# Designs tried in a protein design chat: VH-VL binders against Cell division protein ZapD (zapD). Part 29

Target 1, 262 residues: Cell division protein ZapD (zapD), of Nitrosomonas europaea (q82wr3)
Amino acid sequence: MLYSSNAILLTVICYELPLSERIRMLLRLEDLFDKIDFFSARDTSFEHHAVLVALFEILDVTSRSDLKSDLLQELDKQRTMLEGLRSNPEVSEKALDHILQDIRAAFRGLLDIPGRIGGHLRDDEWLMSVKQRMSIPGAACEFDLPAYHYWLNLAPEIRREDLKDWITPFTPIRSGINIVLNMLRNSGKNCCYTAVQGLFQQAGSEHQAHLLRLHISSEFPCVPEISANKYALNIRFVPWRSDHKTEVYEEDIPFELTFCSL
Key: E = the ipSAE of ESMFold2; O = the ipSAE of OpenDDE; V2 = 0.75 times the mean of E and O plus 0.25 times the DockQ between their complexes.

## First folded at step 19 (VH-VL; framework fv_spartalizumab)

Design M2 (from K3 with heavy chain M109F; at its last look DockQ between E and O 0.85; V2 from the best seeds 0.00; counts 0 for: pae E 2.5 > 2)
Fold by OpenDDE, look of step 19:
Structure M2 (fold): chain C 262 residues (1-262), chain A 122 residues (1-122), chain B 113 residues (1-113)
Amino acid sequence: as target 1 above (262 residues)
Amino acid sequence: EVQLVQSGAEVKKPGESLRISCKGSGYSFTKYAMHWVRQATGQGLEWMGRIYPGDSDTRFDEKFKNRVTITADKSTSTAYMELSSLRSEDTAVYYCARVEGPLYGSYGFDVWGQGTTVTVSS
Amino acid sequence: EIVLTQSPATLSLSPGERATLSCKSSQSVLYSSDNKNYLTWYQQKPGQAPRLLIYWASTRESGVPSRFSGSGSGTDFTFTISSLEAEDAATYYCQQYYSTPLTFGQGTKVEIK
C-alpha cells in the first residue's frame, strides 16, 4: 500500500484582532480594496458586480467617519515620529527615506480629495440607484435594474474602464490606509508563546495595543478566540469544526503574538 | 528554533584579514538587523557595526570604519564581517547578534551567535 | 559617543537578597519622538554570549523571569533582581542604542555568596 504521503504543505495563518473601532475600520477597508483589486482584474460580469458591491461597502464604511482627517492626522504623527528617529542606529536610513516619501505622497493625495470621500460615486445618480437596489437581498436582478443589466452585458474592457474611473479617486485613501496599517503591523515585537492545553493568559500592563497579531501553524486544527481588555489578554484555542462551543483544544499550541500600536 | 551559527575559531597574524560568517535560521533573515560585537578577554563588549540584509544598509563604529566590512547574503541567510589590517588588539571573541525591525525595532539583541574566537599573534 | 557607567563594579549578595545595579549615561537616551528610552540590559555568564533581559529600559524580554526588572529614564537607569538565585551569578551590562556607535557599560559582576 503506497501511502501517498500527501505532504500537506503546512502554512502559517495570521489572525489579526483590532482593539479599536478605528483600526477595525481600516482593516475592513483594506479587505475591501483587496477584493476590488482581485475582481477588477477579471472579466466576468459576476466579478465586476463584486467590485461594485465592494465600492458601495466602502461608501457605507466611510460615510460614518472622518477617515480623511483621521488618516492625515495619523500620517503626520507618524512622519514626525520617524523623522525624530533618523539618527538612530537601529533605523535603516534607506527604509526611513522610503517610508517618509510614501507618507508625503499619501498625505498630498489625501489633501487633494475634494469634499467627502466617495463623492464622485455619490454624485452619480445611476450608481446610487444601483446601490439602493443592491441593499435589498436579491434585488439586483435584470428585471429590477435593466440599465445595470445592460452594463453587465457590455464588453469586459468597457466595464473595466468604468470601474477604473470609479476606483481611481480612492487611491490616496488606499495608500494612506496601507501606510498606517503597515506601520501598525511593524510596530510591535514578535514573541513566541505556548498555549498550555489550549489556553493562554497574559496580564495587560503593556496592553495599549491597537492590534493583536497571532501566527499559528495550520498543523493545529484549532482557531483562536481572543478576549482582550485593558487588564488582560485571554486566548482560547478551540477545535476546528467543533460542535461544542465550550470545547478547548486540549494540547499545547505554539504561537507567535505581536502587540501592535501606533 | 531561531539560532545564529558562526564560523569557527581563527588564528591570524598582524596585518592579515579576518572574515567571520554568521548564519541565521528559524526566522526571516531580512526583517532583522545583524550586528557585530566583540569582547576581548576579561573586557567589556564593543559594538563594531550592523547591516540590514533587506536593503544592505550598514553602519559602523568610526573606530573600525576603515577596516571593517559587513555584508549579507539573503539567499543563504548569512552575514559576514571582515576586518582588515589585524592587530594584536583585535584578539577577542566576536559575536553576531540580531535586532528586529528596520523602522520600529530596537528591541535589543535578542539572539546571539555562539561567538568566534580570534587570536592575532606574531 | 555615549558613555555608560555602571555601578557597582562587583556586587556580592546571598540568595534571596535584592540586587540593585545602576547605569548612568553621559547623555539622555530618551527619544522625545516616541518617548522611549533606548537602553537594554544583558546577562552574561562566563563562556557564553550575552542574554537580553530588558529592553526600552523597563520591558522584560520574553521568557525572562519576573524577578528581573528595569527602571529609569533619561540618563539614570536601574536594574533590579528582586530575589537572587544561584543561577543569577553573572556579569550584567547595560547598552544604549540611542545613537551610533552603540555602547555598553563596563558591566557589574554579581556574585552569589
Scores: ipSAE 0.477, ipTM 0.782, lowest interface PAE 1.2, mean pLDDT 91
Fold by ESMFold2, look of step 19:
Formats: C-alpha cells, structure tokens, sequence
Structure M2 (fold): chain C 262 residues (1-262), chain A 122 residues (1-122), chain B 113 residues (1-113)
C-alpha cells in the first residue's frame, strides 16, 4: 500500500469495449479460458466446479460451427498483410518472422482439429449429464448428482488429470484467439486525453475500429460509459457506486484511449 | 514524461571517431525503435540508421559504409551511435528519435532528443 | 532511394491566410496490404528538434492543432495550414519510411509577413 491501511492500491485499469460481435465473442472466450487456467491450478472442489462451468460455457459460446473458419480466415488475412510489409524499413525482420511462425503454427493446429470444436466434451455422456443439471439453479447438489459429488471428493491431483484431458483439446483455438487479440490490442496508438468535468467528446472517430481500449488510474472512483459511432465518440465517467446519486463524476479526469483495428 | 537525453557537444579532428548516447525515460524502451538523424548547419535532415533494442534488429544507410555502428543497452535504456573515420562533412547536429514498432505501430518520430552538436575540423 | 521533392522552397504569407505545401515522391509510398501511406510531416523551428505533425499522410498527431492537415496518396501529398498563426513560422519537412534509406524532403520555409 502506498498510503494508510484502508487505502486501495493505485493501479491503471484498462476497459475494453468490443465494437463488433466477432471481437465480443473472442473477448468472452479469452475471459473463460483465463478463468479455467486460474481455477484449475487451485485445489478445492468449488474451484474445480468453476472450471467445469467455464468449459460448458465455452461449449455454448462455440455452438456455432463458424469459429474455426473465422479464426482461419483472420489468421490468413493477417499473414498476408504482414508479408506485404516485409520490405518496410520500420518492420523488424526478426519480429516479423517470429509472428509469422506463430501464425503458421496456430493455423496448422486449427486445421488438425478433428471434427467440431468441443466434440470431445459432447461425446462424454457423463459430462453432458452434469452439464444438463448445471443449467438448473441449485441442481448440482450431492443428492441430485451422486457420481459428480464423488468426483468432487477425489484428490485434487486426480481431478486435475481429468481437467487437463478436457481442457487440452482447446489449445489450437486458444492459440488462434491469443494471436488475433494480441495483434488487435497492439494495432492502435495510445493517446492521452482529459475528460472535462467527467465528460469527453470527440468528433471524426476512426470508421473501422473493432476495439476501444481506455486506461484510467484507480485513484478516480468512476467508470467510463462509452458510446461510439462512425461520426462521434462520447464518454461519460460515472461514480462506480450507485449511492453517489450523481449521473456524472464531476472532476477533470486524465485517461488514455486507443482505437484498435485489424 | 517521455524524454530522450543525448550526450553533450563534441569537437573532433578528421580521422577520429564519435560516440553519442541517447537515454530514453518515461516509456517502455523495447517497444520503440531508436533512429539516428543528422542535420548540417542550414541544411536538411539525413537519416543514418536505427535499432530495435528488444531484438537488436538494425538497419543503416549504405552511404555510411562500415563507418556507423548502432547498439542499445536494455538495462540502462540507452542507445549508442558510433561514427568512425570522421570527415569535415560529418559536422552536424545529431539527433536520436523514437518510433513505435516493430510490427504494429509505425507512427513517425514522435519524440526527439535535444541534439548533439558535433564539429569536425582540423 | 526515394526522393521527396517539396514545393515551394519558401512561402511568405500573412496571418490568417491558408498555406499549402506540396511533397512529391519519386515512387509510391503506399503499402496496399494495410492501405497506408508511409509519409510524415514535421515542423522545425530554429535551434529545435523537428516536431511530428502528421503521420500516415493524413493522421494528425495528438496535441497538434486542427489547423494542420495532410492529404494525398501514392506519390502526391499536400500539407495545409488552414489559418496561419505567427507561431507557425518554421521549416516543414515531409519524410517517407516506405523503404531504406529513410529520406526527407528538402523543406519548405514558412515565413509570416
């Protein structure tokens, strides 16, 4: 802590607003995979239950068969664009070759997926019976699912072996998502602004942005409410708690903003 | 605050060598290329070369054939330019300047050093 | 090597007038793969380092007044100061970073009457 025992640590908070349905889905999947990594490394049955919840949510999000095709298309688009920049003096040849190798590996991994994404889970009758029950609030109690209750009472190491088998087949999808989102997040210039009395407006915004990234110090107890279209960007900073009664956080607020596109 | 601070002015004789430092502060040193640009008195700007400190990728103007060496030290956030076999024509102000890269963000030279005046005379 | 030719060499105008500067490239600086012109504009005042104004031919750097603008594509580029102010007296350079070596135009000196 920088100040007094009750002060929060000062950090920079990044808010990401996806401006297309495609990017929204990739961000949701990234979040679910991050939760899987965090909770699978833990030991309690509660935390391992949360891994299964996240895995089943991934199945629901990927129920459309287009994700693999969309990632392959995007990876090839980015490969072609990057190859076209090879002679540019501002491009590092070493960095270019490295990212192109990563793209080729992810592309090959996606092509090698047998069947539909998540088929290994859908073909597991036991897992699907657990998934069915978990869609009902409170329906995963021990008296409703005694076999699942037994599994939750196994040693954490034993559960993790099963979790690893269920998670690992998603690796090619995770690699593709990671490459696409990394390129997107690095595609824009970070610019500094000040919201006057909690309000910021900018005309003539970038027409083709797919993601907006906003950085603000945690010392300001507010959150951005962002509306953007091809002709204008409006940001209102509002108190993070509703008990503050005001519609706008009425201070001058420095923040950083990046428009990202692929 | 983002800054590039260069080493001080130098007076040199023909045939000697020059080494200018450029220390970056207030930003992620390895996210940016460091370029070297010189300007003779009353004349235009001449690009000499650049380095990406993160991977040591370098490029130079062929005009300086084996006379220029550009390096970077990540631990001190400092780039160096060495120019050997100096001639009177090398009299100029030497600038370092940064550009975001190496793949995603080439936005021109957004921050420049203050310049290092170098005089080469007999 | 890409040669950038600026015109005019000197421009003398009164405050409030519109300044128009030209930069012609000996070859295209457009990468079709990302659809960007790798051309920048800088302002340099006596005794100072250059200041970035415009990148990618038309995108204004943060903190640069809106009276400065750039346009053009491929080989022909224009830099405009819509309403000239006294502090705009400087030399303006275009620069390409399409290919090695990076090159600058010879500059246009803008004087305020």
Amino acid sequence: as target 1 above (262 residues)
Amino acid sequence: EVQLVQSGAEVKKPGESLRISCKGSGYSFTKYAMHWVRQATGQGLEWMGRIYPGDSDTRFDEKFKNRVTITADKSTSTAYMELSSLRSEDTAVYYCARVEGPLYGSYGFDVWGQGTTVTVSS
Amino acid sequence: EIVLTQSPATLSLSPGERATLSCKSSQSVLYSSDNKNYLTWYQQKPGQAPRLLIYWASTRESGVPSRFSGSGSGTDFTFTISSLEAEDAATYYCQQYYSTPLTFGQGTKVEIK
Scores: ipSAE 0.499, ipTM 0.761, lowest interface PAE 2.5, mean pLDDT 88
ESMFold2 (binder alone), look of step 19: mean pLDDT 91; pTM 0.936

Design M3 (from K3 with heavy chain V99H; at its last look DockQ between E and O 0.78; V2 from the best seeds 0.00; counts 0 for: pae E 2.01 > 2)
Fold by ESMFold2, look of step 19:
Structure M3 (fold): chain C 262 residues (1-262), chain A 122 residues (1-122), chain B 113 residues (1-113)
Amino acid sequence: as target 1 above (262 residues)
Amino acid sequence: EVQLVQSGAEVKKPGESLRISCKGSGYSFTKYAMHWVRQATGQGLEWMGRIYPGDSDTRFDEKFKNRVTITADKSTSTAYMELSSLRSEDTAVYYCARHEGPLYGSYGMDVWGQGTTVTVSS
Amino acid sequence: EIVLTQSPATLSLSPGERATLSCKSSQSVLYSSDNKNYLTWYQQKPGQAPRLLIYWASTRESGVPSRFSGSGSGTDFTFTISSLEAEDAATYYCQQYYSTPLTFGQGTKVEIK
């Protein structure tokens, strides 16, 4: 937490831009799993309904992906690369052994998943009937789904038992995602820049990056609009709430930028 | 914003011990290794050792292993280098420098302390 | 230990000229697992700490002028100042971090006529 000389409470905000569809999917899944953890720990039927909404969104997101295979391949690639660096004097033996143990555990867990991700939910005819009804706006009311209404009226401890059974089979996927995203987030060099009059341009920048991370003080009421390709990086800082889409927050803005890749 | 500030110059006698501090500020102290490099007047650079403050993983040039101790205090973001049984050959400027790691980064020593001049004479 | 041999020992040139420095390693500093050369270049002016210019043999550190560049792989490395400026008068060191102990070249002193 940062303080200004005017006794204003400040935070540093991190914006992450995925530069590939694979990383975009991993970030979306991370967000959905975080919501599941938060709401499943709560007690109300509304919060437990939100857990089911997030679980069904995970099914939709993963239906268009070979995520299990992609994670296994990436974990094995990273394991091989890290083992090849074991003799390097800048590598901490303790850190290496720790990450390799985590990779092995996630890899074994992923291999142990029967079939495709979320099969345990897709094979539950009752859950799929709830999912189908929820696709209709306003259609999850008690009179539309009496059995679901009954479930929502169970004690929260009982509902949580079911939620754990539905969530826990995703643990190997979560572990794989966490390892990959952690390696990715730590892979780049953090550099300090200033956007002149809300604009920053950099030619010939990292065109093989998979993730861009930007840190800016909340003191500046603006958000970054980022476009990146192999020829250039352009950042426009726009007022966080504006009537004009072309409006630029025209101040000199210090920020930090990291290009991440695996 | 990122700085490494070393303790001041010292004059020592042969056989004494030396302890130099290096305080880091403006960065995540545990994300970087802290290296110690010395340079005798008019001479090249000599690496002595390094520590990762986060897990205390340490390495030394074999020439110094029984004489050098490198430690770090995470709560104060300060690294220490101790060199025992000083000789006139240990007269040098001693630098601390950070190096990103322990598994990621590895971009070289990108920030250096100002140097600590140590003179060993009778 | 890996010995880094720099040449020439001293290079005296006029402003605007191209400076070319060599660093030869007694062993390869390339890790095949990540395909990177673990070799850096530093600039040191009298009374100052070294300044990182180049890492991974050819990647320029942030804030380093584009006239500085590095190339080479394995055992043979080159550092180039494309158009020498008066402020570039300094000693330049290569350094390997491939194996323990970390070692520096003996330095190349660049002087401006």
Scores: ipSAE 0.538, ipTM 0.785, lowest interface PAE 2.0, mean pLDDT 88
Fold by OpenDDE, look of step 19:
Structure M3 (fold): chain C 262 residues (1-262), chain A 122 residues (1-122), chain B 113 residues (1-113)
Amino acid sequence: as target 1 above (262 residues)
Amino acid sequence: EVQLVQSGAEVKKPGESLRISCKGSGYSFTKYAMHWVRQATGQGLEWMGRIYPGDSDTRFDEKFKNRVTITADKSTSTAYMELSSLRSEDTAVYYCARHEGPLYGSYGMDVWGQGTTVTVSS
Amino acid sequence: EIVLTQSPATLSLSPGERATLSCKSSQSVLYSSDNKNYLTWYQQKPGQAPRLLIYWASTRESGVPSRFSGSGSGTDFTFTISSLEAEDAATYYCQQYYSTPLTFGQGTKVEIK
């Protein structure tokens, strides 16, 4: 019996826990933009529909916040901080110049956005009509939106042009988000820990973190439940697909943890 | 496990050149700077220079600037330190040590090689 | 270059006692941009490579026992071992990474009686 040792390629899974609404929003937007990139590159009407769904979600997420102002402030803050470190021996001048250029570009792009983020979509009555219908479960069918159905039946190239027009104005926002999140993710020291019998606790003197990053090997069929407050971090690893919510993964689990802050 | 493994001991004559290797494993080689530090017998630690393998950015102590070359091979995750025009005063243990970078994460040299003993004698 | 001066040169103490080491820098190693002191403390035992204990003057490296601590800002820094253990016999170095060249103090040798 040739046991085909299906070498299960072990992967490392990264879990990110935002510790503020601000960071949560940025992560959500990042995810949405990633989806847009993925689906817009494809040809089917289903995929292009997914792009619109993501765009509408971006509108909803950004409608409740002053994202533009927030990004500008953060980029300026980071620029100032980085410029102050130019003489530091642990800073690559090449890398520093590159990131400063990116920050400047993103900053300018954000300033050039007229009015509110997504205004170009909000001003499109047809798109807004589609958005309104899509808010109703299952209400995006052909009989509900004949014009949208027509659009979905156009050649992929035509749809992509429209999508490009709708997506392009968000480029400065995306760039800003990417820069901030990259800075955030790289701001902390990665440390190795072991959860004893699936539990980990750390007293939080450093809990001014904005983002927690956990790296766990996929060889462990468990997921982390993270509770973080100003005073302590608690991580409970639970078995994957456990029917019992109170069950803890009763093995020692090595993992990496990073406290990230801006 | 994260580790740095250095090349073996060297015996050299004055005027010769030295090349020491430091191989990193268990981590992203390009995300960390590699520093070179030496220590003469019974003496303190002396920083020589560093390289960021990701972009090959290098810095040196001026004391060694004209004699030291630091390089990195990303494909093999190995850093090299070459010291030319050796003198008796260059007799020391040479260490490589990683330091997080290149923009954030200045947390010190958290992992060190085992050291390479270099003897320069006529 | 930034010169780091450590004191005392040698410290001989008994197990359980508190060890206090000083490191003074010729100039401030505090960056105003991020409000961090770019100072580290290393432990080196004979025949071994240095081990990082403290970074940013006061942050303990992962895996480092709680009895080790660092404090100070600007030009004056203190390294403390709250309760000495036999295994703590070593030379301790402060190091700045504020500016090039990186520099180390001359070290403080801690001996356990």
Scores: ipSAE 0.673, ipTM 0.854, lowest interface PAE 0.9, mean pLDDT 92
ESMFold2 (binder alone), look of step 19: mean pLDDT 92; pTM 0.941

Design M4 (from K3 with heavy chain K31R Y104F; at its last look DockQ between E and O 0.85; V2 from the best seeds 0.68)
Fold by ESMFold2, look of step 19:
Structure M4 (fold): chain C 262 residues (1-262), chain A 122 residues (1-122), chain B 113 residues (1-113)
Amino acid sequence: as target 1 above (262 residues)
Amino acid sequence: EVQLVQSGAEVKKPGESLRISCKGSGYSFTRYAMHWVRQATGQGLEWMGRIYPGDSDTRFDEKFKNRVTITADKSTSTAYMELSSLRSEDTAVYYCARVEGPLFGSYGMDVWGQGTTVTVSS
Amino acid sequence: EIVLTQSPATLSLSPGERATLSCKSSQSVLYSSDNKNYLTWYQQKPGQAPRLLIYWASTRESGVPSRFSGSGSGTDFTFTISSLEAEDAATYYCQQYYSTPLTFGQGTKVEIK
């Protein structure tokens, strides 16, 4: 049961760099929804507090953007493009029908959202009071919010019923985000490269990419620094902890790279 | 490294059947279609058909449809092509090749097998 | 079925010269929904499988030297080797993947003098 200090875990790490503010926002929301799924299934009040923090962040993001209309527009664009490829010999009819069904369901769900996104939370005065206090560092302690403290001390099953009611109305937004990001991630060709002595450069003949995906083995204790413009893509692999700003991880590093666009 | 390795050369008589295997390695087998293309000696390339191993969606050139069967086994990452009622004009090198899909891109046949030489003679 | 007609049948050129190959399609291979020409160029040397060079008419495959390029749209396509090298001696095929059956051109053989 004791922690082994010599254990080595090797995995492939994917780094995703959003190249537009819109894609950056979708990735942030995806991460928040993933955390909500994970922690809401757990039992501790600490984990359920983290769910509410994530929900309030989602509420802020969705109130500052035209996300619903952006998703509707993008889903319709993708539906039209996919229908136009139905006769293509490289398109599987089964795969096409499945994604079109998912797009139709997400589109309908988004249209059916009553009023503003997150209105169910904004209409809950208690939740909004908790949200307001959370914007102040340390202000959500038991002595600042005794009703919230009471809720956190309820049985996890009871809390989870409330969490479900608060989370479920976001399902159409979440579905739309997942479809768009899945299509984006599958839109590009994955290519294998080697960075020579931690450096890689490629002439910028790239399409207007919206997302860059880079895969590298965790056996290399480095991280990519990526700079891209219309003329060139430059990647410097730097030690993941470095005392020197200009240090390069000087080994030949195999990695995979994908340029994604919608 | 991504590779497609085909079964070895075959000599057949007219009327017999052949079965060629193509084992993929180094990539996600179900993300790619497997195509079959043949080339008679000194001739151009002729597409026969393709399968998506993930959902078994298949397409054939109609001139082969009554004679060709294309299958895949996801557990072994292996695609198979069977051609029945062989004729001397079926003498060719048979290639497997992958194409990314099943919905997007169609980036062409980026990895090919080494080819399987099939001779049909009496 | 879509017929791809390549010309010339054979090019014999010296190293350093520019090779220009034509591929004419009997039907447009452009899908307006994604604005892509579904046309590919392959290189094949004797005894070897084809090698992908260009897809979507003009996009160079990873690892393909920059001297290779493709252009054109709809029915008329051009493949160019800007400065011919000895290793470029091969047969070059265009191929459409717009509709079933997928079809190849008959090839252009490039020879080095």
Scores: ipSAE 0.640, ipTM 0.840, lowest interface PAE 1.5, mean pLDDT 89
Fold by OpenDDE, look of step 19:
Structure M4 (fold): chain C 262 residues (1-262), chain A 122 residues (1-122), chain B 113 residues (1-113)
Amino acid sequence: as target 1 above (262 residues)
Amino acid sequence: EVQLVQSGAEVKKPGESLRISCKGSGYSFTRYAMHWVRQATGQGLEWMGRIYPGDSDTRFDEKFKNRVTITADKSTSTAYMELSSLRSEDTAVYYCARVEGPLFGSYGMDVWGQGTTVTVSS
Amino acid sequence: EIVLTQSPATLSLSPGERATLSCKSSQSVLYSSDNKNYLTWYQQKPGQAPRLLIYWASTRESGVPSRFSGSGSGTDFTFTISSLEAEDAATYYCQQYYSTPLTFGQGTKVEIK
């Protein structure tokens, strides 16, 4: 029996666990912007609808936070820190200059945003009416929003122009987020560990992390459940689609772990 | 597995040039700086220089600045150290070692090559 | 250049004893910008390449036994082996990566009786 070894292309899956609401927000926004990029490049009304959904979610996420101020503060902090390391032998001057330039650009862009983030969308009565209806499950149908239905039936090029107008003002925010998250992700040392019988525990002071990054091979049909507090990190690997919530993946699992902090 | 593999032992005469290779495997070659360190017999460690393969940024000890060249080939994940105008004092074991960089991670030389023995004799 | 001075030159101890090694820097290796000491400790056994044990003065490298530790700040640093094992016989080097050129201490040889 020739076992056709279906060479399952093994991939590495990255799991990111935010350890603060601040970082959680940034990751959520990153995801939303990625969705916007993906769907805005396509032509169907469904895809463009998804862009609007993502934009409205951005509005909701940013409405409850001082994201602008937070980003400005963080960028300034990082700039100061990086400038202080210019003479460090482990720092590439070229790379440093590029990052500093990006920080400055993002910083300026953020300063140029008038008022609150997303104000240009909030001031659009039509968009807000659409947003309001979309908050009701299934309430974005043709008979609920005839004007929106009309827009969805316009040529893709026309819709894309509108989407571009609505998305463009968020560019400085996106840039700021990307810079901060990149710094965060690159701030820690990647280490290799083994979860013995699906369990891993680490005690220590390194728990002032803002983000945990785990890299696990897809060859292991399990997912990590992570519990982190000031005193310990606990990772439990659970079998994929296990019917028993209490089951642990009873194999040794190699994984990479990075503690990231700003 | 992450490893650095260096070229074999070299015997040289004074005035000649030396070129040592260091091939990295098991990691992102462009993410890590490659350092070169030498050690004379019974002596301590001496830093020579480093390169970031990603942008070819190099730094040297001034002691070697006029004689040492460090290069990197991204396509082969190999770093090179060339030392010219060899002297008897250049007799040593030469090591390559990686350091995470370029900006946010300086964690020391965590992986080392096996070393290349270089003998300079008349 | 930053000069690192290690002491003692040689340390001879019995298994189970505590080893304390000193490394003094001619200038501070602490960056105020990130509040980190750019100092490492390496172990080198005869005929082998150095092995990283400690970075940022006090952070233990992955896979390094807990008996190894580093402490200190600025110009004064200490490397400690809490309970010596026979396999710990080696020369230990401190190294700074605060500024170019990178420099190493002259090393402390630890001998196990």
Scores: ipSAE 0.595, ipTM 0.833, lowest interface PAE 1.0, mean pLDDT 92
ESMFold2 (binder alone), look of step 19: mean pLDDT 92; pTM 0.942

